# Ledger of designs, part 18: VHH binders against Interferon-induced very large GTPase 1 (GVINP1)

Target 1, 242 residues: Interferon-induced very large GTPase 1 (GVINP1), of Homo sapiens (Human) (q7z2y8r1479to1720)
Amino acid sequence: DKRLFVLSILGLQSSGKSTVLNALFGLQFTVSAGKCTQGAYMQLLKVEETFTEELGFDFVLAVDTEGLRAPEHSNKSKDRDNELVTFVIGLANLTLINIFGENPSEMQDILQIVVQAFLRMKQVKIFPSCLFVHQNVGEATATDQTMDGRRRLEQKLDEMAAIAAEQEQCLDVTCFSDVIRFDVNTHVYYFAHLWDGNPPMAPPNPRYSHNVQQLKSRILMTATQESRGNIMKISDVKSRVQ
Below, E stands for the ipSAE of ESMFold2; O stands for the ipSAE of OpenDDE; V2 stands for 0.75 times the mean of E and O plus 0.25 times the DockQ between their complexes.

## First folded at step 11 (VHH; framework vhh_7d4b_2)

Design h2 (from h1 with Y107H; at its last look DockQ between E and O 0.60; V2 from the best seeds 0.00; counts 0 for: pae E 3.2 > 2)
Fold by ESMFold2, look of step 11:
Structure h2 (fold): chain B 242 residues (1-242), chain A 121 residues (1-121)
Amino acid sequence: as target 1 above (242 residues)
Amino acid sequence: QVQLVESGGGVVQPGRSLRLSCAASGFTFSTYAMGWYRQAPGKQRELVARISWSGGSTNYADSVKGRFTISRDNSKNTMYLQMNSLKPEDTAVYYCAAGYLWLTGSHFDYWGQGTQVTVSS
């Protein structure tokens, strides 16, 4: 049976998720194609046969989600987002967590959902990988901002992990790195603004293109490493979807 | 800026050899698959050879199998094409290309300007 590497991206609505997928893989999702469930869009991509032995898998399943909504609407809307996130994280070998801008409320919303989902995966002994993509950060102070941004993200992730662990009575979890493999210095990618200046006159930002190349390299390395361990077969994906 | 620069082209007699080089800069060479393409007069551009990011996998057009060898040196950011037993039908402009090609349907991201190879008596 054919081997499958599953890559998903999560983020709030209008957070630039599809832009990242298009930049990485040239993917375009439509309602008429690639849709698997309400709220998730999937596309099965074939690995070039020349490279399948070296890479360790035959297909990539790219999963893009309908944007997550802020919980201000209702608890029922939050339940939908939690179910969607749990589904795509449980399915994916690697999940990209897309954060746009510096809005603390947006960061809190997405991190709450993501941390809970990863904790659920740990409880059922599913060990997905994740990378964070923090888009639309200032270029002039990007290096200084990424140091502070990493610290703030790590603190929030650790806070959310501790809260989730207390709620679930998981005594062996005190920080986010107890939930999944995570190093804030190597698992967080900061992207400059897509445009260099103010649209419509601004050209594409060269730093954004460089950020994409760095992320591509990390995804290839991660996929190769995952294939040497446990990689899913297509039949396993059907089973996990239930 | 991204650059792919071919060299090593020229005019040679049938049965002789040439070695093409493609020097790359401006991107992470070791994570890109590379390829050589050629375009003969009156023909569409065609794949000659392809090599994976590590050099572990290669693919050749039927017309050059056994005569041409693609290789790469990731420490020098350079790809090579050793062309042996050259025939007049190998006359073409040869282009190097780089792409994140592990998925089908992906396009090459970068192309060189090409180098002329002419095989004539």
Scores: ipSAE 0.299, ipTM 0.629, lowest interface PAE 3.2, mean pLDDT 76
Fold by OpenDDE, look of step 11:
Structure h2 (fold): chain B 242 residues (1-242), chain A 121 residues (1-121)
Amino acid sequence: as target 1 above (242 residues)
Amino acid sequence: QVQLVESGGGVVQPGRSLRLSCAASGFTFSTYAMGWYRQAPGKQRELVARISWSGGSTNYADSVKGRFTISRDNSKNTMYLQMNSLKPEDTAVYYCAAGYLWLTGSHFDYWGQGTQVTVSS
């Protein structure tokens, strides 16, 4: 019975979810302009045996997901999104919340679903982690702009937490940090454009590579922390999926 | 910008010791596995030693096992290679490397410029 660290990603359709997963772990999730991932796609990655003791797990299960608020599901999009988000968050040790751009306002509904899902997990004593990733952030985003962006995100998350708390009748929750361990300064990442200019002639953006390594580092830190108390076995994952 | 800077190389007689250092910057040092490679003239680059993020796990080439010791100080963003009982066959350019080896195996992401070690009588 092997040990698993489960990493999942959520985000709007065409927000670059598969791209970031591919960049992080050399994965081959399908990235296409015309076709979106349907449901959830999982890849099992074997950890180098020399490091399994230090990490505390034997495999990484990477979970790519269908884009949220997909036009194809417009009539049932809310319920479907709720189910998908709840499932993915419940399955994962760490969930990446992928945001296209700097403004979280367009994702308010999704953030509400995400926060509510985390709150539900807390109620059943499941304590997954999350990281926020803003993609396609302009170079001109001065440190000041990112700070403002972080503040805005934190405020939005706190608002969503309050709403979720009311809906779930959780009196002890007043902010997002009451739902899960979260620090806006260490759990939010801003990614540069993948390309330095317009493809196909544009070279890869070196800043993107740097952003990827930073996120990798945080993922490893999170994984090692989670493995000390909440590591899942393959049998546990099977049970959760059923 | 990621930088790995080797130091401590030089010319020594057989049986003597050297200590190499690798100063790292531009990435989260404590989350990267580190390693030393060496390349002798006319030979392929070979792994000398590897160390995990915490330093809890180390591996050595058979040719240096028992003589070389790899270590790291995460508070100083520095990796070390203590080389004892040096032999002429240890003569090479020594390279510092960093990478996410837990998923990539032997693939290192970053490399230093190297430091020359010469063992001669």
Scores: ipSAE 0.626, ipTM 0.815, lowest interface PAE 0.8, mean pLDDT 89
ESMFold2 (binder alone), look of step 11: mean pLDDT 84; pTM 0.859

Design h3 (from h1 with L101T; at its last look DockQ between E and O 0.83; V2 from the best seeds 0.00; counts 0 for: pae E 2.9 > 2)
Fold by ESMFold2, look of step 11:
Structure h3 (fold): chain B 242 residues (1-242), chain A 121 residues (1-121)
Amino acid sequence: as target 1 above (242 residues)
Amino acid sequence: QVQLVESGGGVVQPGRSLRLSCAASGFTFSTYAMGWYRQAPGKQRELVARISWSGGSTNYADSVKGRFTISRDNSKNTMYLQMNSLKPEDTAVYYCAAGYTWLTGSYFDYWGQGTQVTVSS
């Protein structure tokens, strides 16, 4: 009866996901050292009545997952993370993939899990949307630097898609855009450091605030597009997770 | 640099009309919800009206419903407030605001400097 837009954020453990959610929506999630041991945290946000007709939904379900652990760290942890990611991606209309910093091995780990999950969704004819948020990247003032980073991310995603396609024996998948709707120029958002310098004496970085505004605009565009065809009622979400 | 510039304020007699304009620059106007707020001397700033990014949805404070009309022209990056049947209690500084305010409890990100509206005989 009530229509629901599901937004989730995924990322490695301690990657600043709650900071992004708080910046986007003013949300308070329990993602801290010591208390988050498993699962996902959900918060239901009411859409202003003025906008519900135009948006096509009445509520947003914000899903913040526990930070993912490196897949190669243990067999049991990898299996649980894979199941959680697949569930959350399958539930969400839009998933934000949070990448923190420049560590290649951490980036590889999350990309591997995410690409596999999206490929599984394609196999069962579920077509969720995805945006990448690359946080705590150095000064992103030059377009050439962000263009180069986008090309490297696209290449890595395509590599992961090809590997996943071989593992799943999916003959029609050769690149990541075969798995989901994706354009590296419009689906990747780079966030500057939160502070200009070292906290606590450093001032807030004004570029971070601008990055948040750009992401908000894209989320609204995506949510409006989803309401034209793929939005679910709350009862449908309940059935999908049971 | 984001700017919101209000115009059209002035001094008018009760029962008359004014049309406020808010010219916007420095952001993609058509993706922002917009609103008008007002602040009378000694009072808190209050919402007068808001309008969705497309102009398809509007909301008004009870005190102005039926008298005020908010509109926008995305081709001109401008929002308007048509104020009819003005009363002395409408006397205030009127502020233009812009933001992503589609969730309950959200506030506007950008604010103009305000334009004075004075209704007196």
Scores: ipSAE 0.253, ipTM 0.613, lowest interface PAE 2.9, mean pLDDT 75
Fold by OpenDDE, look of step 11:
Parts: sequence; C-alpha cells; structure tokens
Structure h3 (fold): chain B 242 residues (1-242), chain A 121 residues (1-121)
Amino acid sequence: as target 1 above (242 residues)
Amino acid sequence: QVQLVESGGGVVQPGRSLRLSCAASGFTFSTYAMGWYRQAPGKQRELVARISWSGGSTNYADSVKGRFTISRDNSKNTMYLQMNSLKPEDTAVYYCAAGYTWLTGSYFDYWGQGTQVTVSS
C-alpha cells in the first residue's frame, strides 16, 4: 500500500491550469485552445526512491480538472462546479486555485464555492492546503500592485468565509484563516506571462520560469509538511473517490 | 538570476584530498536537490554524488563511494564535496547542479560553470 501526495488544480476554463501543471512537473496534460478538460484527469507520478523516506510518500497524484463555469454546462454550471470543487478539494492534500489575471472579483462565485468546500472539509476533520496562483500578471504590476492585489484577495476570501460560515452555521469562523491555514503573503503567487510578447515569434518569458520555481518550492514544503501525519494510502484515496 | 559557483578545484597528487564548494543564489536553496557531476576529457558527463534538500539522503557513483562525501549547509546556500584518496581517474571538470528532482525521470535545472580537478604525480 503505497503513500500518495495528491495535488489538484482548480480554475476557470482557459485560465491556464494544465499549463501550470505541465510546467511544474513536466506533465503532458492536454493544452488546447477551444478544448477543455472534461471532469478530472489524473496522472500518477513516481517519487525518486532515494527521496521517498525524506518526503514521506511514494507517489504524487496530479489532478487536472475541467474549467469551472464552462459554457458547455451553463444550465447546470453552479451545481456541477460545486460538486467538482468539493470532490477535488476533498481528494487533495494541496489544491492550486488558478486565477487568470489580477482581479479576484470575477471569480467571486468560484471563491465562494472553494471556501465553502474547505469549510466542509474542516467540519469532517479533513485539513487540506491551498495555494493561489494568479496567471498572466503584467510586468507593470510593481510590488505595490501585487500587495494591493493580495489585500483584495484576502478581503474577498474573508467575505466568502463569512458567507459560508453563515450558510453552514459555523459560529467560530469569521475569516478565511479560520477555515484553513492561510497567509496571503506566502500562499499567493503571481505568474508573469508565459511568453515575452506574442506567440509564435515571442520567446519564453524567463520570469515565468522563475515563478514556476517559486511555486515548486512551496509545493515541496507543503508536501513534506503534509506527510507528517496526513499522508494518504492508495487505499484511502480509493475510498474517498468512491 | 540563478547562479551556481564552484570553487576549491586544483592540481593535487594521488592520495591527496580536495574540498569543492558550490555557492548558490537566485533560488530557494533548501528546496532543491543538489549534485556534483564531472566530465573528463573525451568522456561523457557523469553523476558523482547527489544530496537531498535536507541533506538526509545521499547517493554516490560506485567509483567514488567511500572516498567522496557530499554535504550541504542550507544556512549558507552552499554544497560541498569532500574528495579523499584522489586518483588520476578523478581528473575532470566538476560541475555543481541544482534541481527539483524528487520525481523519477526529472533532471537538474541549473548548472555551474565547473571547476577543474587534476590528479597527477
């Protein structure tokens, strides 16, 4: 019975989820314009044997998901998204919340679903982690703009937490940090554009590579921390999926 | 910008010792596996030693096992290679490498410029 670290990603359709996963682990999730991932696609990655003891797990299960609020599911989009988000968050040790752009306001509904899902997990004594990734952030977003962005995100998350708390009748939750361990300064990442200009003539953006490196570091830190008591067995994952 | 700078190379007689250092910058050092490679003239680059993020796990090529020791100091962003009982066949350019290599099939991402080690009588 092998040990698994489960990493998942959530975000709107065409927000670059698969691209991030591919960049992180050299994966080959389908990145296609006009085609969206349907459901959840999982890849099992083997950990180097030399490092299994130090990491505390034998495999990484990477979970790519369909885009949220997909037009194809417009009539049932909310319920479907809720189910998907809850499932993915419940399955994962770490979930990447992928946001395209700097403005979280456009994702308010999704953030609400995400926060509610984490709250539900807390109620059943499941304590997954999450990281936020803002993609396609312009160079002009000086350190000041990112700070403002972080503040805005934190405020929105706190608002969503309050709403979720009311809906779930959780009196002890007043902010997002009451739902899950979260620091806006260390759990939010801003990614530059993948390309330095317009493809196909544009070269890869070195800043993007640096951003990926930073996220990799955080993922490893999180993985090593989570393995200290919350490591799942393959059998556990099977049980959760059923 | 990521930088790996090797030092400590030189010319020594067989049986002597050298200590190589690799100073790292531009990335979170403590979250990267590190390694030493070497390339002799006319030969392919080969892994000499690898060390995990914390230093708790190490691996060595069979040719250097028992003679070389890889270590790291995360507080100094530095990796070391203690080379004892040096042999002429250890003559090579030694390269420092860093990588997010905890998955099978993954490779090192960053490389130093290398430092020459020459073992000759």
Scores: ipSAE 0.566, ipTM 0.799, lowest interface PAE 0.9, mean pLDDT 89
ESMFold2 (binder alone), look of step 11: mean pLDDT 84; pTM 0.856

Design h4 (from h1 with L101W W102Y Y107S; at its last look DockQ between E and O 0.60; V2 from the best seeds 0.00; counts 0 for: pae E 2.8 > 2)
Fold by ESMFold2, look of step 11:
Structure h4 (fold): chain B 242 residues (1-242), chain A 121 residues (1-121)
Amino acid sequence: as target 1 above (242 residues)
Amino acid sequence: QVQLVESGGGVVQPGRSLRLSCAASGFTFSTYAMGWYRQAPGKQRELVARISWSGGSTNYADSVKGRFTISRDNSKNTMYLQMNSLKPEDTAVYYCAAGYWYLTGSSFDYWGQGTQVTVSS
C-alpha cells in the first residue's frame, strides 16, 4: 500500500482559507472537490514518481473543512464543530490554522477550539504537527511588527492552554508547548495582503509571494520529518474515516 | 523576486548537440525540484525532464530518453539540459521550471521566459 502525508487546514468562514490552499497547491478547492464526510472534504494528490523515494511518501491527502463559527445559542453546532475539529486534527500529520485579520474576538474563537482539540490529542497520545497562518496583517514582513504579533499569539495560546488544563485538571500543562510541539518563532507564518493596494489597479504584493515560499518550505520540511517516523498508509486512513 | 533565466538556445543542424542552462536566483536553489518543458508551435507544453532537489532522481519523456541529460549544480544555482542527436521535432521553446510541490498535474511554482531551439538544415 502507498504512503500518505495528510495535510489539513482549519479556519473561520470567509477567512481566506481557499486562497491559502490555492497558493500552496496551485489548485482550486471547492466544497465538492473529492470524497466528502460531514463537514470535511478531501482531495488525494499524487506525488511525481521521481520524488517519492526522496520524500518518503507517495500521496498527499489535502483535507479542507467547512468554515468554523463560534456557537451561538446552539449546543448542536458546538458539538458538530468539536467533532469536526477533533476528526481533522486527529487525522492529519500537519494542520494549518488559518487566521484572517486582527479581530481579537475571532482570534480567540479559533484559538480556543484549536487548543482544546490539541489537548484532547495529547490525552490520547496523538502528536500532530501544527502551523499557524495569520493572513492580512499590515506589516507581515517587518521584523518588529511580526515579533509583536508572535508574542501576542504565544500569550493567547498559553492562556488558552492554562484554561483548558484547569478545566481538565491536567496539572502538567502550563503553556501551549506542553500540549504539542510548538515554537512561536518557527511555527507561525504571517501573510501580507495579496494585492499591494486595491485591485484591479493594484499589482500583486511581492511580500505575499515570499510568505507563500516560506510556508511551502516549512511544509516540505515537516512532511519529510514525518515520513521518517509517523507516515500512514492509505489503508490506515480509510479505516480512520469510517 | 524569484528569477529563472534560460540560455543556450539557437539554430542547429539535425544530429548536432546543444546545451541549455537555467540560472536561478531569489530562492534557496537546493530545496527546489527543477524541470525542463517545451512547447512547439500549435502544440501543448510538455515535460522534457525533471530532476530532484539533490539531483539524485531524474525522469525523462520517452521522446528524449537516451539523447537528453538533465543535471544541476547546486553550488552555482544552475540547471542544465544536454541535448544530443537533435531532430527537427525537438524544435520548440524550452522553459525552465522550479517548484516545492512535487505533485502530478500541478504546475511548477516558477517559470522562466523560455529559450528558442530550432533544428533545421
Scores: ipSAE 0.234, ipTM 0.586, lowest interface PAE 2.8, mean pLDDT 75
Fold by OpenDDE, look of step 11:
Structure h4 (fold): chain B 242 residues (1-242), chain A 121 residues (1-121)
Amino acid sequence: as target 1 above (242 residues)
Amino acid sequence: QVQLVESGGGVVQPGRSLRLSCAASGFTFSTYAMGWYRQAPGKQRELVARISWSGGSTNYADSVKGRFTISRDNSKNTMYLQMNSLKPEDTAVYYCAAGYWYLTGSSFDYWGQGTQVTVSS
């Protein structure tokens, strides 16, 4: 029975979810402008045997998901999104919340679903982690702008937490940090544009690569921490999927 | 900017020792696995040794096992390679490498410029 670290990603359709996963793990999730991932796609990655003891797990399970609020599911989009988000968050040790751009306002409904899902997990004593990734952030985003963006995100998350708490009758939850361990300064990442200019002639943006490395570092930290207390086995994952 | 700078290379006689150092900057050193590679003239680059994030796990090529020791000091952002009982076949450019968690089939993300080690009588 092998040990697993499960990493999942959520975000709106065409927000670059598969791209970031590919960059993180050297994978080839389908990145298509015209076709969206349907459901959840999982890839099992084997950890080098030399490092399994130190890491505390034998495999990484990377979970790519279909875009949220997909037009194809417009009539049932809310319920489907709720189910998908709850499933993915429940399955994962760490979930990446992928946001296109700097403004989380467009994702308010999704953030509500995400926060509610985390709250539900807390109620059943499941304590997954999350990181926020803003993609396609302009170079001119001064340190000050990012700070303001972080504050805005934190405020929105706190608001969503309060709403979720009321809906779930959780009196002990007043902010998002009451739902899960969260620090807006260390759990939110801003990614530069993938390209330095307009493809196909534009070269890759070196800042993007740097941003990916920063995220990798945080993921590793999280993975090693999670493995000490909440290591999942393949059998556990099977049980959760059923 | 990420930088890996090797030092400690040189010319030595067979049976002697060298200690290589790799100074890292521009990334969180303690969250990266590290390794040494070498490339001899006309040969492919090969793994010499690798070390985990904490230094608790190490692996060596069979050709250097028992002679070389890889270590790291995370407080100094530095990795080392102690090379004992050097042989002429150890002559190569030695490269420092840094990588994320080591998945099977994964490669290192960053490379140094390399330092020349020459073992000759």
Scores: ipSAE 0.488, ipTM 0.769, lowest interface PAE 0.9, mean pLDDT 89
ESMFold2 (binder alone), look of step 11: mean pLDDT 86; pTM 0.872

Design h5 (from g2 with L101W W102R; at its last look DockQ between E and O 0.01; V2 from the best seeds 0.00; counts 0 for: pae E 9.7 > 2, placed apart)
Fold by ESMFold2, look of step 11:
Parts: sequence; C-alpha cells; structure tokens
Structure h5 (fold): chain B 242 residues (1-242), chain A 121 residues (1-121)
Amino acid sequence: as target 1 above (242 residues)
Amino acid sequence: QVQLVESGGGVVQPGRSLRLSCAASGFTFSTYAMGWYRQAPGKQRELVASISWSGGSTNYADSVKGRFTISRDNSKNTMYLQMNSLKPEDTAVYYCAAGYWRLTGSYFDYWGQGTQVTVSS
C-alpha cells in the first residue's frame, strides 16, 4: 500500500488555482489517476523514492474544485450538492483556500463558502487542516499590512463561523477556532503579483517564486506531521470515494 | 413565517426600463443568496440572475447580460432587479427566491408568488 497525502485547492473560478498548482509541483504530474470524478479534477503526483520515508508519504493527490461551478439546480438537488462538497473537502488532509485580489465582497463570499464547508465536515467528524493563500496583492499590502490583514481575516472568519453556525443550527460554534484548528499567523500566506509577461514555465517575478517556496515548505511540513499518525493509504481513499 | 414579496411589475413599452423589488422577512436575509427567476407562458421557469449573500458574486442568464442588474440592500432586507432595454421576450412572471450559497452554485428554499412583467407595443 502506498501512502497518500491529499491536497485540495478551493476558490471561485479565475482565482489562480492552476497557477499555484503549476508553481508548487511543476509539470511533472502523473498523467493517469483521478481524472474528473463528480466534478473535481484530481492529479496524482509521485514523490521521488529517495524521499518517501523522510516525508512519510509516496504520493500527493491534488484536488482542484474548478469543475464544481455547475449551473443552478432545482431544490431537489440539494443533497447531491452537499455530498459533492463533503466528498471534495472530506478527502483532503490539507485544504488551500485561494483568494485572488483585494475585492472585499468577493473575499467575504469565499470565506463564507469555506467556513460552511469546514463546519459541515466537523459535523461528520472529518477534521482537515487549512492554509489561506491570498494571491495578486500589491507588494505594499503583502509586506506592510500583514499583521492588520491577519487580524481582519481572523475577525471575518469568526463572523463567518457564527453565520454558518446559525444556518446549520450548531449552537456549540461561536468562532472559527471552534470549527477547525487554525492559527492566523502561521496559516495565512500572501503572494505578490505574478509578472504580466507570459513565458512558459519561467516565473517573471522572483518574489512570487519565493512565496511559492515558503508555501511548499509549509505544505510538506504539514504533510510530514500528518503522516506521523493520520495520513491515509491509497486504498483508503478508494473506499472513501466509493 | 418566511415571506418574499415581489413588486414593481407592470406593462411597459419595448426599450423602456422597470425595477423589480423583493422584500424579505422571517429569516436572516444577510445570510442567504437571492435570485430572480422568470416563467413565460408555456415555458419552464428559468434563472434570470442570482447574487451571493454579500453581493460580491452575481450570475446572469445570457439573454439578459448587459441589460439587467441584480443588487441587494441587506440593511433593508430587499433585493432588486433593474431591467433596462426591455424586449417582448422578457414578458414573464418574475419570481424572487432565497437559498444557500455554495461552491456548486445556489439552491433555493423559499419562493415568492411572482409579479407579472409585460413588454408590448
């Protein structure tokens, strides 16, 4: 049995999810495995054999939810939509929440969706970890406002948790830390603009490349800690999907 | 006692404008996505526009893009549909709907009674 670390990336369409995946893992993807199932795109990434014991996993499954933006359904499709959201989030050991740009209303919509999803996972006793990735912010915002930005994000997450708790009638939830384990200082990452030029594979902005390496290091650290007691086998993922 | 009440419908000449309103009560308006649907005679009900709970995301049917604008005022528990450049094919009963926002789009638990919009010479 090979060990699998499952990474989901959530965000609205056009939020730069594929750019982050390409930057984190390059084009060395396994071409098989986990094509679109139930509206989620899945890709298997093989870890080099010399590092599998050090890292504690053999494969990474990257789950991209861009295909979840389906047309509106009738009221009777509610349970199918809930099953799809549960499937995608419930598979993940770590979920990246991708926020593109600085539009406050769009950010609030993303946060509400994310918090609602994690609250539903708590109700079925699945406890994924999360990291927030805030892309295409100005360099001044990424550098000068990180503490204020983190505090504002934490306040918004707490507000969204209270709203979600009301919607789900979960009286034991009053803040985001009641939903999942989260530390705003270590779980939020800010990315500078990717350069507007369009050469293949070569990133034009050195600060973007540095931000990606910091995120990659944190993902691998999280995966290593998860593998010490909670990482699943590929066979376990197959049974969850079925 | 959930209630959605549409208003602003009527008869209007082609090329003119109407503004529909939907007043909501009996639930926490600011936590629900909202939408406008329409049903022309002999046709099935179709989505016209939807808006997230914060107003940060909107969706429009292709037939109304650029002509219709959905908006909401959470302080007044009211959603709006500004309908410009009206055409005879916009003639329908327009329904207000409220539901949950999620990654796969919105679905709607509550519906209004509808308001008639007629575009004729």
Scores: ipSAE 0.011, ipTM 0.368, lowest interface PAE 9.7, mean pLDDT 69
Fold by OpenDDE, look of step 11:
Structure h5 (fold): chain B 242 residues (1-242), chain A 121 residues (1-121)
Amino acid sequence: as target 1 above (242 residues)
Amino acid sequence: QVQLVESGGGVVQPGRSLRLSCAASGFTFSTYAMGWYRQAPGKQRELVASISWSGGSTNYADSVKGRFTISRDNSKNTMYLQMNSLKPEDTAVYYCAAGYWRLTGSYFDYWGQGTQVTVSS
């Protein structure tokens, strides 16, 4: 029974979810402009044996998901999104919340679903982690702008937490950090544009690669910490999927 | 700008010890795997030792196992190579390298200018 770290990603359609997963671990999720991921797609990655002791797990299960609020599911989009988010968060040790751009306002409804899902997990004594990733952030984004962005995100998450707490009748939750361990300064990442200019002639942006490495380091740190407290086995994952 | 600066090289007699240092700047040191390479005259550059971002995992070439020790101090943005029981065969230019850590290995994309280590009687 091998040890497993489960990493999942959520975000709106065409927000670059598959791209970042591919970049993080050399995965081969389909990135297509015309076709969206349907449901959840999983890839199992074997950890090199020399690193298994340090990390505390033998495999990484990467879970790519369909874009949230997909037009194809417009009539049942809310319920479907709820189910998908709950499933993905429940399955994973760590979930990446992928945001396109600097402004989380477009994801308000999704953030509510995400926060509620984490709250539900807490109620059943499941304590997954999450990281936020803002993609396609302009180079001109000054440190001050990112700080403001972080503040805005934290505020929104706190608001959503309060709403979720009321809905779930959780009196001990007043902010998002009451739902899960979260620090807006260390759990939110801003990614540069993937390309330095306009494709197909534009070269890859080296800053993107750097951003990916930073995120990867945080993911591995989180994974190591999680493995020490509550290591998931393949059998456990099977049970959660059922 | 990314900079890797090696120090500690020199000329020593066989059986002696040297300690190399690599000072890193221009990137988040604690998020990168680090390594030492060496290149002897007329030979290809070869991996001597590598260390993970956290320092929890190390790898050594067979030729230096038991004699060399790689370590790092993330608070000082510095990597070290303790070289004991030096041999003439260890004579080379030693390069500091930085790269990102992978679950399936490491990739090094930054290099120092190198420091000369000469072991001779």
Scores: ipSAE 0.020, ipTM 0.392, lowest interface PAE 6.2, mean pLDDT 86
ESMFold2 (binder alone), look of step 11: mean pLDDT 83; pTM 0.839

Design h6 (from h1 with S106D; at its last look DockQ between E and O 0.27; V2 from the best seeds 0.00; counts 0 for: pae E 3.1 > 2, grease 25.4 > 24.2, SAP .739 > .668)
Fold by OpenDDE, look of step 11:
Structure h6 (fold): chain B 242 residues (1-242), chain A 121 residues (1-121)
Amino acid sequence: as target 1 above (242 residues)
Amino acid sequence: QVQLVESGGGVVQPGRSLRLSCAASGFTFSTYAMGWYRQAPGKQRELVARISWSGGSTNYADSVKGRFTISRDNSKNTMYLQMNSLKPEDTAVYYCAAGYLWLTGDYFDYWGQGTQVTVSS
C-alpha cells in the first residue's frame, strides 16, 4: 500500500489550470482553446525511490478538473460546481485555487464555493491545504499593487467565510483563517502572462517561468509538511472516491 | 535570472582528486533537488549524482559509487562534487542541474554551462 500526496487544481473555465499543472511537473494534460477538461483527470507520478523516505510519500497524484462555471452547464452549473469543488478539495492534500484576471464577480463566485467547501471539510475533520494562484497579473502590478491585491483578497475571503459560517451554522468561524490555515502573504502567488505579448508571435514570458518556480517551491514545502501528519494510502484515496 | 555556474574542473592525472562547485542564483536553492551530469565526447549525457533539497538523500551512478561524493550548502547556494580516484573514463564535461529530481525521470528546470574535467597521464 503506497503513500500518496494528492495535488489538485480548481478554477474557472479557460483560466489556465492545465497549463499550470503542466508547467509544474512536466505533465501532459490536454490544453485546448476550444475544449475544456471534462470532470476530473488524474495523473499518477512516481517519486524517485531514493527520495521517498525524505518526502514521506511514494507517489504524487495530480488532479486536473473541469472549469467552473462552464457555459455548457449553465442551468445546473452552481450545484455541479459545488459538488465538484467539495469532492476535489476533500480528495486532495493541497488544492491550487486558480484565479484568472480581476473580474470581481467571477472571483467572488469561485471564492464562495471554495470557502464553503473548506468549511465543510473542517466540519468532518478534514484539514487540507490550499494555495491561490492569481494569473494574468500585469507588470504594472508593482509590489504595491500586489499588496493591495492581497488585502482585497483577504477581505473577500473573510467575507465569504462569514457568509458560509452563517449558512452552515458555524458560530466559531469569523474569518477565512478560522476555516483553514491561511496567510495571504505566503499562500497567494501572482503569475505573469504566459506570453510576452500576443501570440503566436510573442515569445514565452520569463517571468512566468519564475512564478512557476516559486510555486513549485511552496508545493514541495507543503508536501513535506503534510506527509508528516496526513499521509494517505492508495487504499484511503480509493475509499474517498467511492 | 536563474544561473548555475560550475567551477573546479581541470586536467589531472589518474588517481588524483578534483572538487567541483556549482553556484546557484535566481531561485530558492533550498527547495530544489540538484544533480551532476556528465557528457563525454561522442557519448550521451549521463547522470553522475543526485542530491535532495535538504541534502539528506543522495544517489550515484554505479560507475562513480565509492569515489564521488555529492553535497550541498544551502546557506551558500552551492552544490559540490568531490571526485576521488579519478579515472580516464571520468573525462567529460560536467553539468550542474536543478529541478524536481525527486520525481522518476530526468525533469530539470535549469542547467549550467558545464566545466571540463580531463583525466590523463
Scores: ipSAE 0.484, ipTM 0.768, lowest interface PAE 1.2, mean pLDDT 88
Fold by ESMFold2, look of step 11:
Structure h6 (fold): chain B 242 residues (1-242), chain A 121 residues (1-121)
Amino acid sequence: as target 1 above (242 residues)
Amino acid sequence: QVQLVESGGGVVQPGRSLRLSCAASGFTFSTYAMGWYRQAPGKQRELVARISWSGGSTNYADSVKGRFTISRDNSKNTMYLQMNSLKPEDTAVYYCAAGYLWLTGDYFDYWGQGTQVTVSS
């Protein structure tokens, strides 16, 4: 049976998830898309057979979401977002958490939802990996990529993990790395805007960004490590989505 | 700026050898699977050889198997094609290509400009 590496992307609505997916997979991702469940779109990408033994998997399942939202008027939107996040994180070997810009309220909203979802996965013994992708940070790009910026993100994640752990009475969780495998120095990637003053008619294709190359390298490394320990079959994925 | 630059092409007599090089810059070379493709006049572009990001796995078109050898040196960001026992049928523009996971369906992130190989008496 064919082996499957599941890669998901989560982010708030209008957060540039398509830009990240295009940077990773180029033009191919948007040609053929299947819809697995409400709010999540899936595309199966076949790996060249020559390389499947070295990789440890035969397919990549790319899971794209419509985007998280929390409309002020509807509890149904909040329940839908929680269900979507739980589904996507529970399905994936690796989840990319996409954050666009520097709005503190939006950043905290996505981090809170994600941390709570990963804590729920830990409680049921599902241990996916995550990487954070922070796009278009203009005014604070250098700060967010520095040691100070990484420390502040780690502190915020740890704070959210401690709050979630207390709410669910999980005394053995005190920081975010207790919830999932995480290292702020290797698991956070920034996509700087290449716009500088008097620019071309369109921004450069993000596939050429140095940070895109680092992200691609980390995804490949993570995927090969997952194949050593726990890789799903296609049939296993179908049963989990039903 | 991503670049793949082929070199080593030329005009040679049948039975001779050439070695093509593909120098890569602007991306993390060791993350990409690589390949050589060729396009002869009036024909569609076709695969010649593939090599994994590590160099551990290779594949060749039947028409060149046993005569051509693909290799890479990740410390030099360079891929090679050793072409022995050249035939007139090998006359084509040869292209270097790079693909992230080398997904099927002709998905490639980057292509070179090509280098001409002409095998003629």
Scores: ipSAE 0.494, ipTM 0.782, lowest interface PAE 1.8, mean pLDDT 75
ESMFold2 (binder alone), look of step 11: mean pLDDT 85; pTM 0.861
ESMFold2, look of step 12: ipSAE 0.279; ipTM 0.631
ESMFold2 (binder alone), look of step 12: mean pLDDT 84; pTM 0.857
OpenDDE, look of step 12: ipSAE 0.069; ipTM 0.479

